VH-VL binders against N-acetylmuramate alpha-1-phosphate uridylyltransferase (murU). Designs and how they scored, part 1

Scores and structures below are computed, not measured.

Target 1, 242 residues: N-acetylmuramate alpha-1-phosphate uridylyltransferase (murU), of Caulobacter vibrioides (q9a2m1)
Amino acid sequence: MSQAPKIAMVLAAGLGTRMRPLTNDRPKALVEVAGKALIDHMLDRLVAASVETAVVNVHYFADLVEAHLRAREAKGLAPRIVISDERVQALETGGGIKHALALLGEGPVFVANIDSIWIEHAGAAVDAVAAAWDPERMDVCLMLASTTESLGFHDTGDVFLSADGLVRFKDAGEIAPLVYVGVHICKPEITADGPDGPFSLLPLWKRLAADGRVCGVAPEGLWMHVGDPQAKLAAEARLAEA
Below, numbering starts at 1 at the first letter of every chain, in headers, positions and changes, except where a header shows other numbers; antibody chains aren't numbered by Kabat.
F, E and O are the ipSAE of ESMFold2-Fast, ESMFold2 and OpenDDE, as the mean of both directions, binder to target and target to binder. V2 is 0.75 times the mean of E and O plus 0.25 times the DockQ between their complexes.
[cut] marks letters that were taken out.
The coordinates of atoms that the task and the answers printed are left out; those that the model quotes come from them. Centres of patches stay.

## First folded at step 4 (VH-VL; framework fv_ozuriftamab)

Design b1 (from z2 with heavy chain G101D)
Fold by ESMFold2-Fast, scan of step 4:
Structure b1 (fold): chain C 242 residues (1-242), chain A 118 residues (1-118), chain B 106 residues (1-106)
Amino acid sequence: as target 1 above (242 residues)
Amino acid sequence: EVQLVQSGAEVKKPGESLRISCKGSGYTFTDYYMHWVRQAPGQGLEWMGGINPNSGGTGYNQKFKGRVTISADKSISTAYLQWSSLKASDTAMYYCARDWDYEYFDYWGQGTLVTVSS
Amino acid sequence: AIQLTQSPSSLSASVGDRVTITCSATSSVSYMHWYLQKPGQSPQLLIYDASNRATGVPDRFSGSGSGTDFTLKISRVEAEDVGVYYCQQYSSYPLTFGQGTKVEIK
């Protein structure tokens, strides 16, 4: 029904403070897992899903991130890179997309964190998100994983998923079976009415979910959030076994 | 300008009922969970529970389950903490706090002192 | 429930001193936060997710740690930093706080 997005917003402007000491002299996006930078893991997944352009926001060690991405392009590697400059202030997930609206063009985009790594058990996970996307029904489509198949994410979970793919965000004190694992498709214009400066996507997602406009898909696999040095070592161990 | 404004201090006797309030302003009230945190005299902070103001769904620390009721009225952007029968051990400062994305409490009310004595 | 133990329970510092407070959890914590309660005031968010400074918090405050051991540091304490510091986990329910560390300025 819908064409998969050819553009991705890659959120690389985080401070990486939980990754210290690994981030004392480099941004989190350039921390290596199994010999490859975190941003390269995500870009390779997006390329496999036919993404042609990545808009990457930069803040902490912005010059190093930009140099790495230009060097990647010089090797002939997709995607084409467009830098969204947040050197003055990091804008968080919602603010980062709002700031990048002019660079994202028209139509839906992938949005990807740089610190999610996974092992696939049944087909390409990003392709599953694209296959689930329906702009007539959705403003957002989340890639989800079971809390039992995800490491380093919230043990309390984030969402429930209905049989027809609709997302409900959990109530206070409730344990949800599924967690958001750092990739989604959205209509980026949903951020246009957001506040100026830094803001999170989650309040916006909750409003859209109340209107039945947030869907999700939980591909089979193992998901790993590389949020600190111990999680990096754990991810490397599991990747070596796959 | 996000602000959480709580109701004033209360002095009650054991067995009496009480409801205290926390009014949010400067943001969309239904987008953020609201939690209640207790502080007994000279003691530390203790989580009591929270509410999703949009759905009315609540979660409690088991220590307080059945002893208090958390509720919200989204039409007036107000969360409540209620006792049907107060005990002297309920004497404490009670704070409401706004939940940022299931992660941390970014804004806190000024506190409501509840004194229960006989 | 995850129990959080802070050390020290209290300390006295002079303006300009480095202050270090630790928080130890009985099991692994993914989301650890720090709050400051100044005398007669409500708690205020200081550090979230182990090491991120909350908006408006001076850069003399820093946090670190993962797993079961977390640390809050004040590089050069100021008179306005007097109060009780609390760690808090948001990894499992019930949510829990440490017992608090009282910081006095001499």
Scores: ipSAE 0.213, ipTM 0.709, lowest interface PAE 4.9, mean pLDDT 90

Design b12 (from z2 with heavy chain Y104A)
Fold by ESMFold2-Fast, scan of step 4:
Structure b12 (fold): chain C 242 residues (1-242), chain A 118 residues (1-118), chain B 106 residues (1-106)
Amino acid sequence: as target 1 above (242 residues)
Amino acid sequence: EVQLVQSGAEVKKPGESLRISCKGSGYTFTDYYMHWVRQAPGQGLEWMGGINPNSGGTGYNQKFKGRVTISADKSISTAYLQWSSLKASDTAMYYCARDWGYEAFDYWGQGTLVTVSS
Amino acid sequence: AIQLTQSPSSLSASVGDRVTITCSATSSVSYMHWYLQKPGQSPQLLIYDASNRATGVPDRFSGSGSGTDFTLKISRVEAEDVGVYYCQQYSSYPLTFGQGTKVEIK
């Protein structure tokens, strides 16, 4: 499998209920932060990392998401967009990737949430994930941030990172120093044996991590989770100061 | 289908030891954390602690730390909650619950009623 | 520890009524989940992470909120919705639940 993914799975099928009233008449992916739609922030980051094709799953206001992405392409902007249709049922993170397997090709892919925005302090964050990727040793490589350098993510953290770059998910009741911030590289076929319908990647990641198959990298920067209107305003304030 | 089956009701005296169980089926047991939640008679829900069944790593509500032990045997897909010396205040319904992610409990056992009387 | 206060403590509704339950936290909460415990049964997950319906939960249930204030809404209550509703935070340990809101159908 190639180490530098040219394809990304962009997870845009969420309902955006926490963003209401901003999402009463538009999907979360099209909510603007600093004058640019959330999905465009993420797509621009992926393009900077040399992604050529984005497979985007759609559900809530699917027609609006699709129209926006086609208008983006009409302006000559990369990446090439392939729609993964979940209009009938939203499939969550694991189910969304499994549903899109035929569209993702044979190699590793980036997987990106649309609601993570960040300020880089040392080099391109997505490039750091690509540089850490090693398909002989890992099935998943997570972009991580310190809980002290992240806004809108949980204070308990998600994972510990070893000197060798291996991820251990924290135990129940434990506090971990690093959070997953919405971008990773994976072998998408790890979802093939998952259940039909909606399912989360998290149980799969925990199993793979126990086998030493999950890597992580924590690039320097400030990460912001744009999950609600207050978080949107906070992110805009931070971006204006950068 | 996912199912959590707990051991039967227990009636004990103060000072006695007890271990209750929660057996998972219909899923890969080691993929999900298991938690214990108690409910005293006529009261609400109270988190006791949880376990990662794959590593055996545990976390406790400080109120219960040292008073109970949470463990799991992944070879038989079973989690345990154990007391070395029961007190009358331990009288409660005890539930095991599976962590779907971010400590959201998607499946619950049927409960084990523990009555401690003197 | 984060204390969760639910309001009201109890309510009585008629089938078809809108029911609103609130949960207020003593500090900002990253994740809020909601459960229903029907009489004589184990709790069941209704809403996770403030606004996401759990699998199999009817769309008449919705959740909203962020920070310290969260709301569970039943748009048209049904007889089967009788029970005690609990909010639960995941932001810090120990995990805590609200005291419960008892919903009765008249």
Scores: ipSAE 0.252, ipTM 0.697, lowest interface PAE 4.4, mean pLDDT 90

Design b2 (from z2 with heavy chain G101S)
Fold by ESMFold2-Fast, scan of step 4:
Structure b2 (fold): chain C 242 residues (1-242), chain A 118 residues (1-118), chain B 106 residues (1-106)
Amino acid sequence: as target 1 above (242 residues)
Amino acid sequence: EVQLVQSGAEVKKPGESLRISCKGSGYTFTDYYMHWVRQAPGQGLEWMGGINPNSGGTGYNQKFKGRVTISADKSISTAYLQWSSLKASDTAMYYCARDWSYEYFDYWGQGTLVTVSS
Amino acid sequence: AIQLTQSPSSLSASVGDRVTITCSATSSVSYMHWYLQKPGQSPQLLIYDASNRATGVPDRFSGSGSGTDFTLKISRVEAEDVGVYYCQQYSSYPLTFGQGTKVEIK
């Protein structure tokens, strides 16, 4: 029932070291998969889910990322782009959101990594996350995929999902059936009490999950993590079969 | 300041039981996993297993499964590694190490030397 | 189990030298981490997830790599960098470490 977020935080400030040599002269966000930059794949998915504004953090090759996004806007493509500048220091996932709080406004937002690509088998995946979102019950809602429905993600998984949609993060040495695939909805203010400088969302998510405040949904489809050059080739081969 | 403080060195005979400890301070103990890593004399590092102190859930390297027990008491921010019956081959330095995320160890205890000999 | 092989097994460097250590995995690794164990001390985290420097680690340390091949570099080695360097993977259980690279300073 909840209105889908109109604003997304797009995390594009990564160093791209795992993608070398492809990132020697460009940021990971601009590496192409099937002829389209990784950031454009994600922005197109967010637009399809009615996102109107994307706040994009930049660090590595920041000028190149900004130029690409302005060129995208010049073509008449949504969403509206707002740059969150991390040129001085990359702030990680939690620090990046905290730094961007003034740009994200009030209310829940989508948060998206740029290195997840997928094929949908039953409806729009981002819409499924929006449909599952309930701010009375949740502070975070994760888009999840089965380890058997994903390529390029670790085979140990990340989480278990209850019948009620509650997330439990796996224990040390445990194999979990579901992996986080780089899109979630959150109340961005959960980062406000985090440290200054770089920090990860993961310890915060584990704390919130223990309180029953992290939910998830596993839409039907195939997810592909484009984390290195071999994974890029694998994703392109699979997309060509679609 | 984050610290992991381990119990002192132990000298035991084969067949004896032993429990060593690792006390965390300077952080929320239940937010992080705790792992045990072993180093036999003159050898490299070997992962034994870990625990989620919040749930008590554990995972083990199959080599050590059933030979040791990992546990934690969150009320005193302490993790444990326990043997019911020690063997000479258990002689090693044992480290506890904290994991915040993708099973990397950002802080380590000072180590507990366990010597098992007749 | 994923086996990690480090090269070289040992090296001797002079202060100010560039040191390069490699870690090769028997299969593709999602996450690779690096540790330093100084003589008589516990291991300490240097690099996590291939290239991220841990808190308090000097910028002379850097990491790179993906797939099966990962590299740790020290741009200008200092006397305090003596010790054994270990890579460690997180892709499958059990978690495994490389055999170690001993770095001695002349």
Scores: ipSAE 0.073, ipTM 0.646, lowest interface PAE 6.6, mean pLDDT 89

Design b3 (from z2 with heavy chain G101E)
Fold by ESMFold2-Fast, scan of step 4:
Structure b3 (fold): chain C 242 residues (1-242), chain A 118 residues (1-118), chain B 106 residues (1-106)
Amino acid sequence: as target 1 above (242 residues)
Amino acid sequence: EVQLVQSGAEVKKPGESLRISCKGSGYTFTDYYMHWVRQAPGQGLEWMGGINPNSGGTGYNQKFKGRVTISADKSISTAYLQWSSLKASDTAMYYCARDWEYEYFDYWGQGTLVTVSS
Amino acid sequence: AIQLTQSPSSLSASVGDRVTITCSATSSVSYMHWYLQKPGQSPQLLIYDASNRATGVPDRFSGSGSGTDFTLKISRVEAEDVGVYYCQQYSSYPLTFGQGTKVEIK
């Protein structure tokens, strides 16, 4: 059994175009849901899972993201923040991790999107991912949710999960029962051979899954993708009921 | 440069079989799903189905299921759409389109015109 | 199946006009995309996921919307923008397109 990662890559370099007008003068990471910025929701979840350092990539309104994170640290809040600068060009999920490889150190890391919020029904969800992680069997371990327990994610689903935790990505035209909900553990070196510039993690995950190297876990809860202003209001309504 | 190159126009009679092709180049063929979209003369676009070229797994619009077969040969980076018995109503332009991560079609082939008439 | 209805079905514009096309879905859609098919050509991606411009698409094109109502805008139409515009949902199978909006220049 391996120890849970103490370092996270937090992907905050998105343009937030679907969140307009809320992102006209601020990055998506700083849009508030229930009075707390999206990035703070995610950082608090990572801290609860014993993450000590977050490497955060920045692009759109990068100075505002950086100022917010430094102000957060000044209040004595964990985690320690390391900025991965993408001001010149946003590198997407795979490119962002590849660019940050030197900052992520040796060993597995958490990787987290800033636009996933959830309500837990049975224990801490991030802890469930850490408990499932096994570097001898896995290169990637995905946090998954049922399409019936998720809002604003792909209704056709993303993956099937076997009884022993292996992930199969769905075929074209197939409906899968589970969606990826924005948190995973990976060996970040899987991005090292990726193209220069922007690229997505998904082709890498599909190749690794074909080799039996992608696993997943579906913790009990309700997941909400905060992708636009309507989804923000919906998430706030659900959180108020909890 | 990503390109999808489709086979040439076909003229067939009702009841005949046909297979048309879509060859991908400039990318790793097995990393992207491939879909088929038809357009009857003067009409809009209609999704037919798609394939995962790595596994060979397919999904179909129920309207076309059992009437067409979608397949791929990853050794030559080519996807296929096949009919066992054509109808006059199959007359249409047929496009292949590359699927970006289960979300949208980022590249399209030039189209294959299939004309079915007696 | 999610049915997509576009409005208007056709329009004639002068160069420099603002063009607005709407797409209404019978059920909530998380992933809506827009394509342009120029005369005699294959469709090409314009806008993905409601509001993101595809690579190489000019700034005059913009998309917005969520739920069941989506909009494509051309701030100042140019002669090269002639064609049929289609919305498309990727939220539920079968994947569906709107009926198309034909844009002509006067």
Scores: ipSAE 0.391, ipTM 0.772, lowest interface PAE 4.1, mean pLDDT 91

Design b37 (from z6 with light chain G49D)
Fold by ESMFold2-Fast, scan of step 4:
Structure b37 (fold): chain C 242 residues (1-242), chain A 121 residues (1-121), chain B 106 residues (1-106)
Amino acid sequence: as target 1 above (242 residues)
Amino acid sequence: EVQLVQSGAEVKKPGESLRISCKGSGYTFTDYYMHWVRQAPGQGLEWMGGINPNSGGTGYNQKFKGRVTISADKSISTAYLQWSSLKASDTAMYYCARETVYEYGDYFDYWGQGTLVTVSS
Amino acid sequence: AIQLTQSPSSLSASVGDRVTITCSATSSVSYMHWYLQKPGQSPQLLIYDASSRATGVPDRFSGSGSGTDFTLKISRVEAEDVGVYYCQQRSSYPFTFGQGTKVEIK
């Protein structure tokens, strides 16, 4: 078992178009849920898991994202922030990691979307992903949640999980019990052979899963995808009850 | 460049069998799901089902389950839609469409040109 | 199954007009897409995930909405925009399409 990653890639370069009108004059990363920006919710979770550096890609309202992160650091808050600049073109999940390879260093990293919020029912969820990570056996380890205990994600689900922790992506028209909830650990070099420009991680994950190189863990809790204004209000209502 | 090429128009009698095809090129065929969408004359679009070409795993709209079979031959990058016994109500334009691999919501990014199937006595 | 109802069912517009098409779902939808079928052609993707414009689609096309109500807008319609527009939900199986909105140019 290797030590938990100290570096995270935080994917904040999304356009936030489904969040409009809230994103007409600000990036999705700075939309507030329960009085705290989406990016701050995720950064606080990563800090709790002992992450020391976050590499954050920026595109839409990049100057506002950078200003917010520098203001956060000025308050004495971890992690240390390194900006990966995508102002010219947003590169999607796979392209964003490939572009940031020189900033991520050697070794596995956490990768986190900024639009997932959750309530924990049994221990720290990010720590559970770190505990499941084994670089001898896997290239990717996904944080997963039950479709019945997640809000704003696919009702059709994403994956099946074996007793050994191995992931199988569902077939067309199949309903899977678990959904990917926006945090994983990976060897970032898996993106090195990807195309130049924007590309998604998902085709790469499917190939690696077929080779038995993708694991997953489903910690107990409730996961909320804050993808649009209705989902933001639903997440705030649920957090107020917790 | 990505291209989906479908087989030509068919004219059949009720009770006959038929298999139509959709050949993908310009991408790795097994990395994307392939779906079939039907359009009856003068009507809108209706999803029939899809296939994972790598595993052969299929899913169907219940309206078509048992009436058609979806399959794929990955060695020639071709998906199929098959009827064992055609009915006049199967008269329609049939499209294949590729399901994009996008984290937040899959969509049909490329469509074939369509195969017109006419079933009449 | 989630049923999608488009409004209007048909419209006639003059070149340069603004066109607005709505799509209403019987239950909340996370992923709504829009397709255009030009006369005699296969459908083509216009908008995915409510508001993202597909590659090669002119900026006069835009999408918006969440929950049960979604909108497609054409800011200044051109003659080449004639056809039938379909919304499609991907939130649950079976995938469903709206009945279509026919756009004719005067």
Scores: ipSAE 0.174, ipTM 0.702, lowest interface PAE 6.0, mean pLDDT 90

Design b38 (from z6 with light chain G49D S52N)
Fold by ESMFold2-Fast, scan of step 4:
Structure b38 (fold): chain C 242 residues (1-242), chain A 121 residues (1-121), chain B 106 residues (1-106)
Amino acid sequence: as target 1 above (242 residues)
Amino acid sequence: EVQLVQSGAEVKKPGESLRISCKGSGYTFTDYYMHWVRQAPGQGLEWMGGINPNSGGTGYNQKFKGRVTISADKSISTAYLQWSSLKASDTAMYYCARETVYEYGDYFDYWGQGTLVTVSS
Amino acid sequence: AIQLTQSPSSLSASVGDRVTITCSATSSVSYMHWYLQKPGQSPQLLIYDASNRATGVPDRFSGSGSGTDFTLKISRVEAEDVGVYYCQQRSSYPFTFGQGTKVEIK
C-alpha cells in the first residue's frame, strides 16, 4: 500500500532570464501572478496534497527567496521549509536533487517547478499523480497535460502515454499529444549516480522510460507555463475568468 | 569533448543516390536527438528533420518528407541522411546538429562541420 | 509554419560599435534561439531561450524579447563577430530560422 509522499523538492534555483525586466531585482520564484508569488502558488498546491516538508533549492537572489519562505512560515503556513543551498553554483534539475538527497530522506518525493500554474476541471491534479504512483512498477510518475489544455508550453508535446500508463518520449520532429507540466513523483536516489555539478533529469527519464519505469497521468484542467512577462499576463487573464 | 564529424564533400549527377553521415563522439549518442539542417548556396538555414537514435523514430519537415530518409546506427554512433534520386536543387551544405535537452525549449548545442553536396549535370 | 523576419538584412559596423538585430515572428513564440555562422564555418549557438548566453559566449552579447519580437545586441562589436546571425524558433514544427543578418566589420 503506497502512501502519498509527504516531502517535496521544489526547484527554485533558476535564473529567470526570460522574465526580465521583472527578474532584474527579484528571482522568478517571487514574481507575482494574480497577486501571489509563483512559489506560493506551487507550495499551496503541495499543501493541498498533504505535503508536510518542502526542500527548496536557492541560487539567484537566494537571500530574497529564503526571507520570503521564512516569512511564510512565520505566518503559520505549511509546509515546513528546508533550504538546499546552491548559491555557489546552480545545479539544474538532476544536480539539484542529487545535492539535496540527504535532506529528502528515504522514499519517494514530489518534485515541482515553480513556474507552472493550473486550473482544475475535475479533482486535485497533484492527488491524481499520488493515486497513480506505484513504487513496484515506477521510478518516476509525471503529471502531464494535453497540448490542447496547456498555454506557454510547446505545441509539439513531450510524450505519448500508453493504455497501461507508460511514458514514451517523442522522436525528433514528431508531434506528441502530452506535455510535462512541472510536477512529478520520483525515487530521488535515481540521481545518486549522476555527475557532480549541473545536470538535467531528462536524459535519465528517457533511459528509465526505455526500461518501462516512467509512468504518467493527465488530469483534467488547463495548465499555464509562466516563463516570460507576456505569459504572466495571459495566465492572470485566464485565472480571472475561472 | 563533444564532436560531430560529417562525411566529406560529394559531387553527383541528377538521378543518383547518396548517403551522407554524421558521427558523434564524447557523449552518450542515444541520449540526444540528431537533426539535419540544410543551407542552399547563398541562402539561410532550413530544418529538414531529426531522429531519436535510441528508437530510430524520425520526424520531417513536410517540405523534405519523401525526398530524403534520416536514419541512425547506434552501434557506431552515426546518423545518416539519404537521397534515392538527387536533383540539382539538392545542391547545398548539409549540417547535422545535436538537440540538447532544455525543459522549455530544446536547442542545437553542437553542429557538425558540414557536408557540401553538389548536384550538376 | 511560423515565419521569422530579421532586421536589418545586412549591416557594416566599425570595431566598438553597438549592433542591434531584431527578429519578428508571425505568431507568438515561447522559445527563441540565436546562432552565429562565421564565414566558412558551421553555425554556433549564441543565445538560447531568448536571453541565456551559451557556454563560452562573451558578455558583450545579450538577448531579450518575448511574444513576437526578439532582439540580439552586441554592446561593442569586435572583428571576430563578423558573420551571419540567425534567430530560430522551437515553439512548433517545423522549426524555422530567420533569413539571417549579415554583419560586416570595416
Scores: ipSAE 0.039, ipTM 0.656, lowest interface PAE 7.3, mean pLDDT 90

Design b39 (from z6 with light chain R90Y)
Fold by ESMFold2-Fast, scan of step 4:
Structure b39 (fold): chain C 242 residues (1-242), chain A 121 residues (1-121), chain B 106 residues (1-106)
Amino acid sequence: as target 1 above (242 residues)
Amino acid sequence: EVQLVQSGAEVKKPGESLRISCKGSGYTFTDYYMHWVRQAPGQGLEWMGGINPNSGGTGYNQKFKGRVTISADKSISTAYLQWSSLKASDTAMYYCARETVYEYGDYFDYWGQGTLVTVSS
Amino acid sequence: AIQLTQSPSSLSASVGDRVTITCSATSSVSYMHWYLQKPGQSPQLLIYGASSRATGVPDRFSGSGSGTDFTLKISRVEAEDVGVYYCQQYSSYPFTFGQGTKVEIK
């Protein structure tokens, strides 16, 4: 059944070492871009897409992240927050989802990194991913952007997209036109048979894509990866010009 | 445990053909790209190229394109680097390295022990 | 191709010293990685994405930088840290490595 997820996994357990010195005394999720914390930028986008619950993993400065999210809820702001505790060890993208499986329920979920922000040109980008989602055809649906229209992402790209929406990951030494920008929909149970401890989603995606089970959509907009202090300043400058 | 085990040292003459191997174990071989990195005696590291073991798709550093062939046999979890005609300048240590996947930039997480290739008349 | 230049090319340090190695790129690099090759061994991953420590790498190792300038720091060098350190850029093909920085421990 094609249906927009009401639950999101928000990946906020990163160490933020690329953001130093900004993350010496705070987690990356609480670094501000244009006066608003990175995690709040992402949560607001998910709310606009009708997400009702966000499962947020925490590790680095976990108490500060949790306090911020509880303060956000106390103001009456959606979504409802469920904390997935990774204080002992950060588990990366795949491990984080596997650890949170009991909190994510039985349906598909949005999965979002906190360090991607964007300027929309033709409607809500997250809604476009939901509109493309089809659980009979796909296990993963990626939000993609052109490498020439994104800032702070690598120039070699990640994927090619077919006319019918299927993703092919580039081969070694190949340059791909599209990059993954940190938001997708998936069946979280794809992580259940993954290794214990930290692991990335990308090996699973590559195998699923080979089976025709990974789709993608490239909504109109400008995508910015806020991974370091220079990228933060660049994103703020671009937002001020909008 | 992830391991990359390479074939043993080779001593060859110019003009001879050679194929060296890198066998992966402890992980799903087709889920990761495999790369070859060269190190000439007393020199630094140089990327030669890589392969997607699932598709057989390859990419090369232009310096080595046409001089070597990279291939893989996924049924035995083994990647290969092959020369049709060796030159003395091919004398080097050759490493295989697995490309792990990181959302915003891939890197080489595991390396084989290296295969020393010596080409001399 | 992006060229990477490391500084210094070699250094000698005493146990407990702070060691700083830099890597400069000819054009902006989104992701820089660092590897250590101990004498007679294969390279091993130390830092990926400029600043993330690989599994099992001690806290004394740290990475920083963005754009064209990147730094690897060892806060208190140990005898086991001897070897050649290499930076590597991901941003464009062909992947390139710096020329290496040899670290010797007295």
Scores: ipSAE 0.013, ipTM 0.610, lowest interface PAE 8.6, mean pLDDT 88

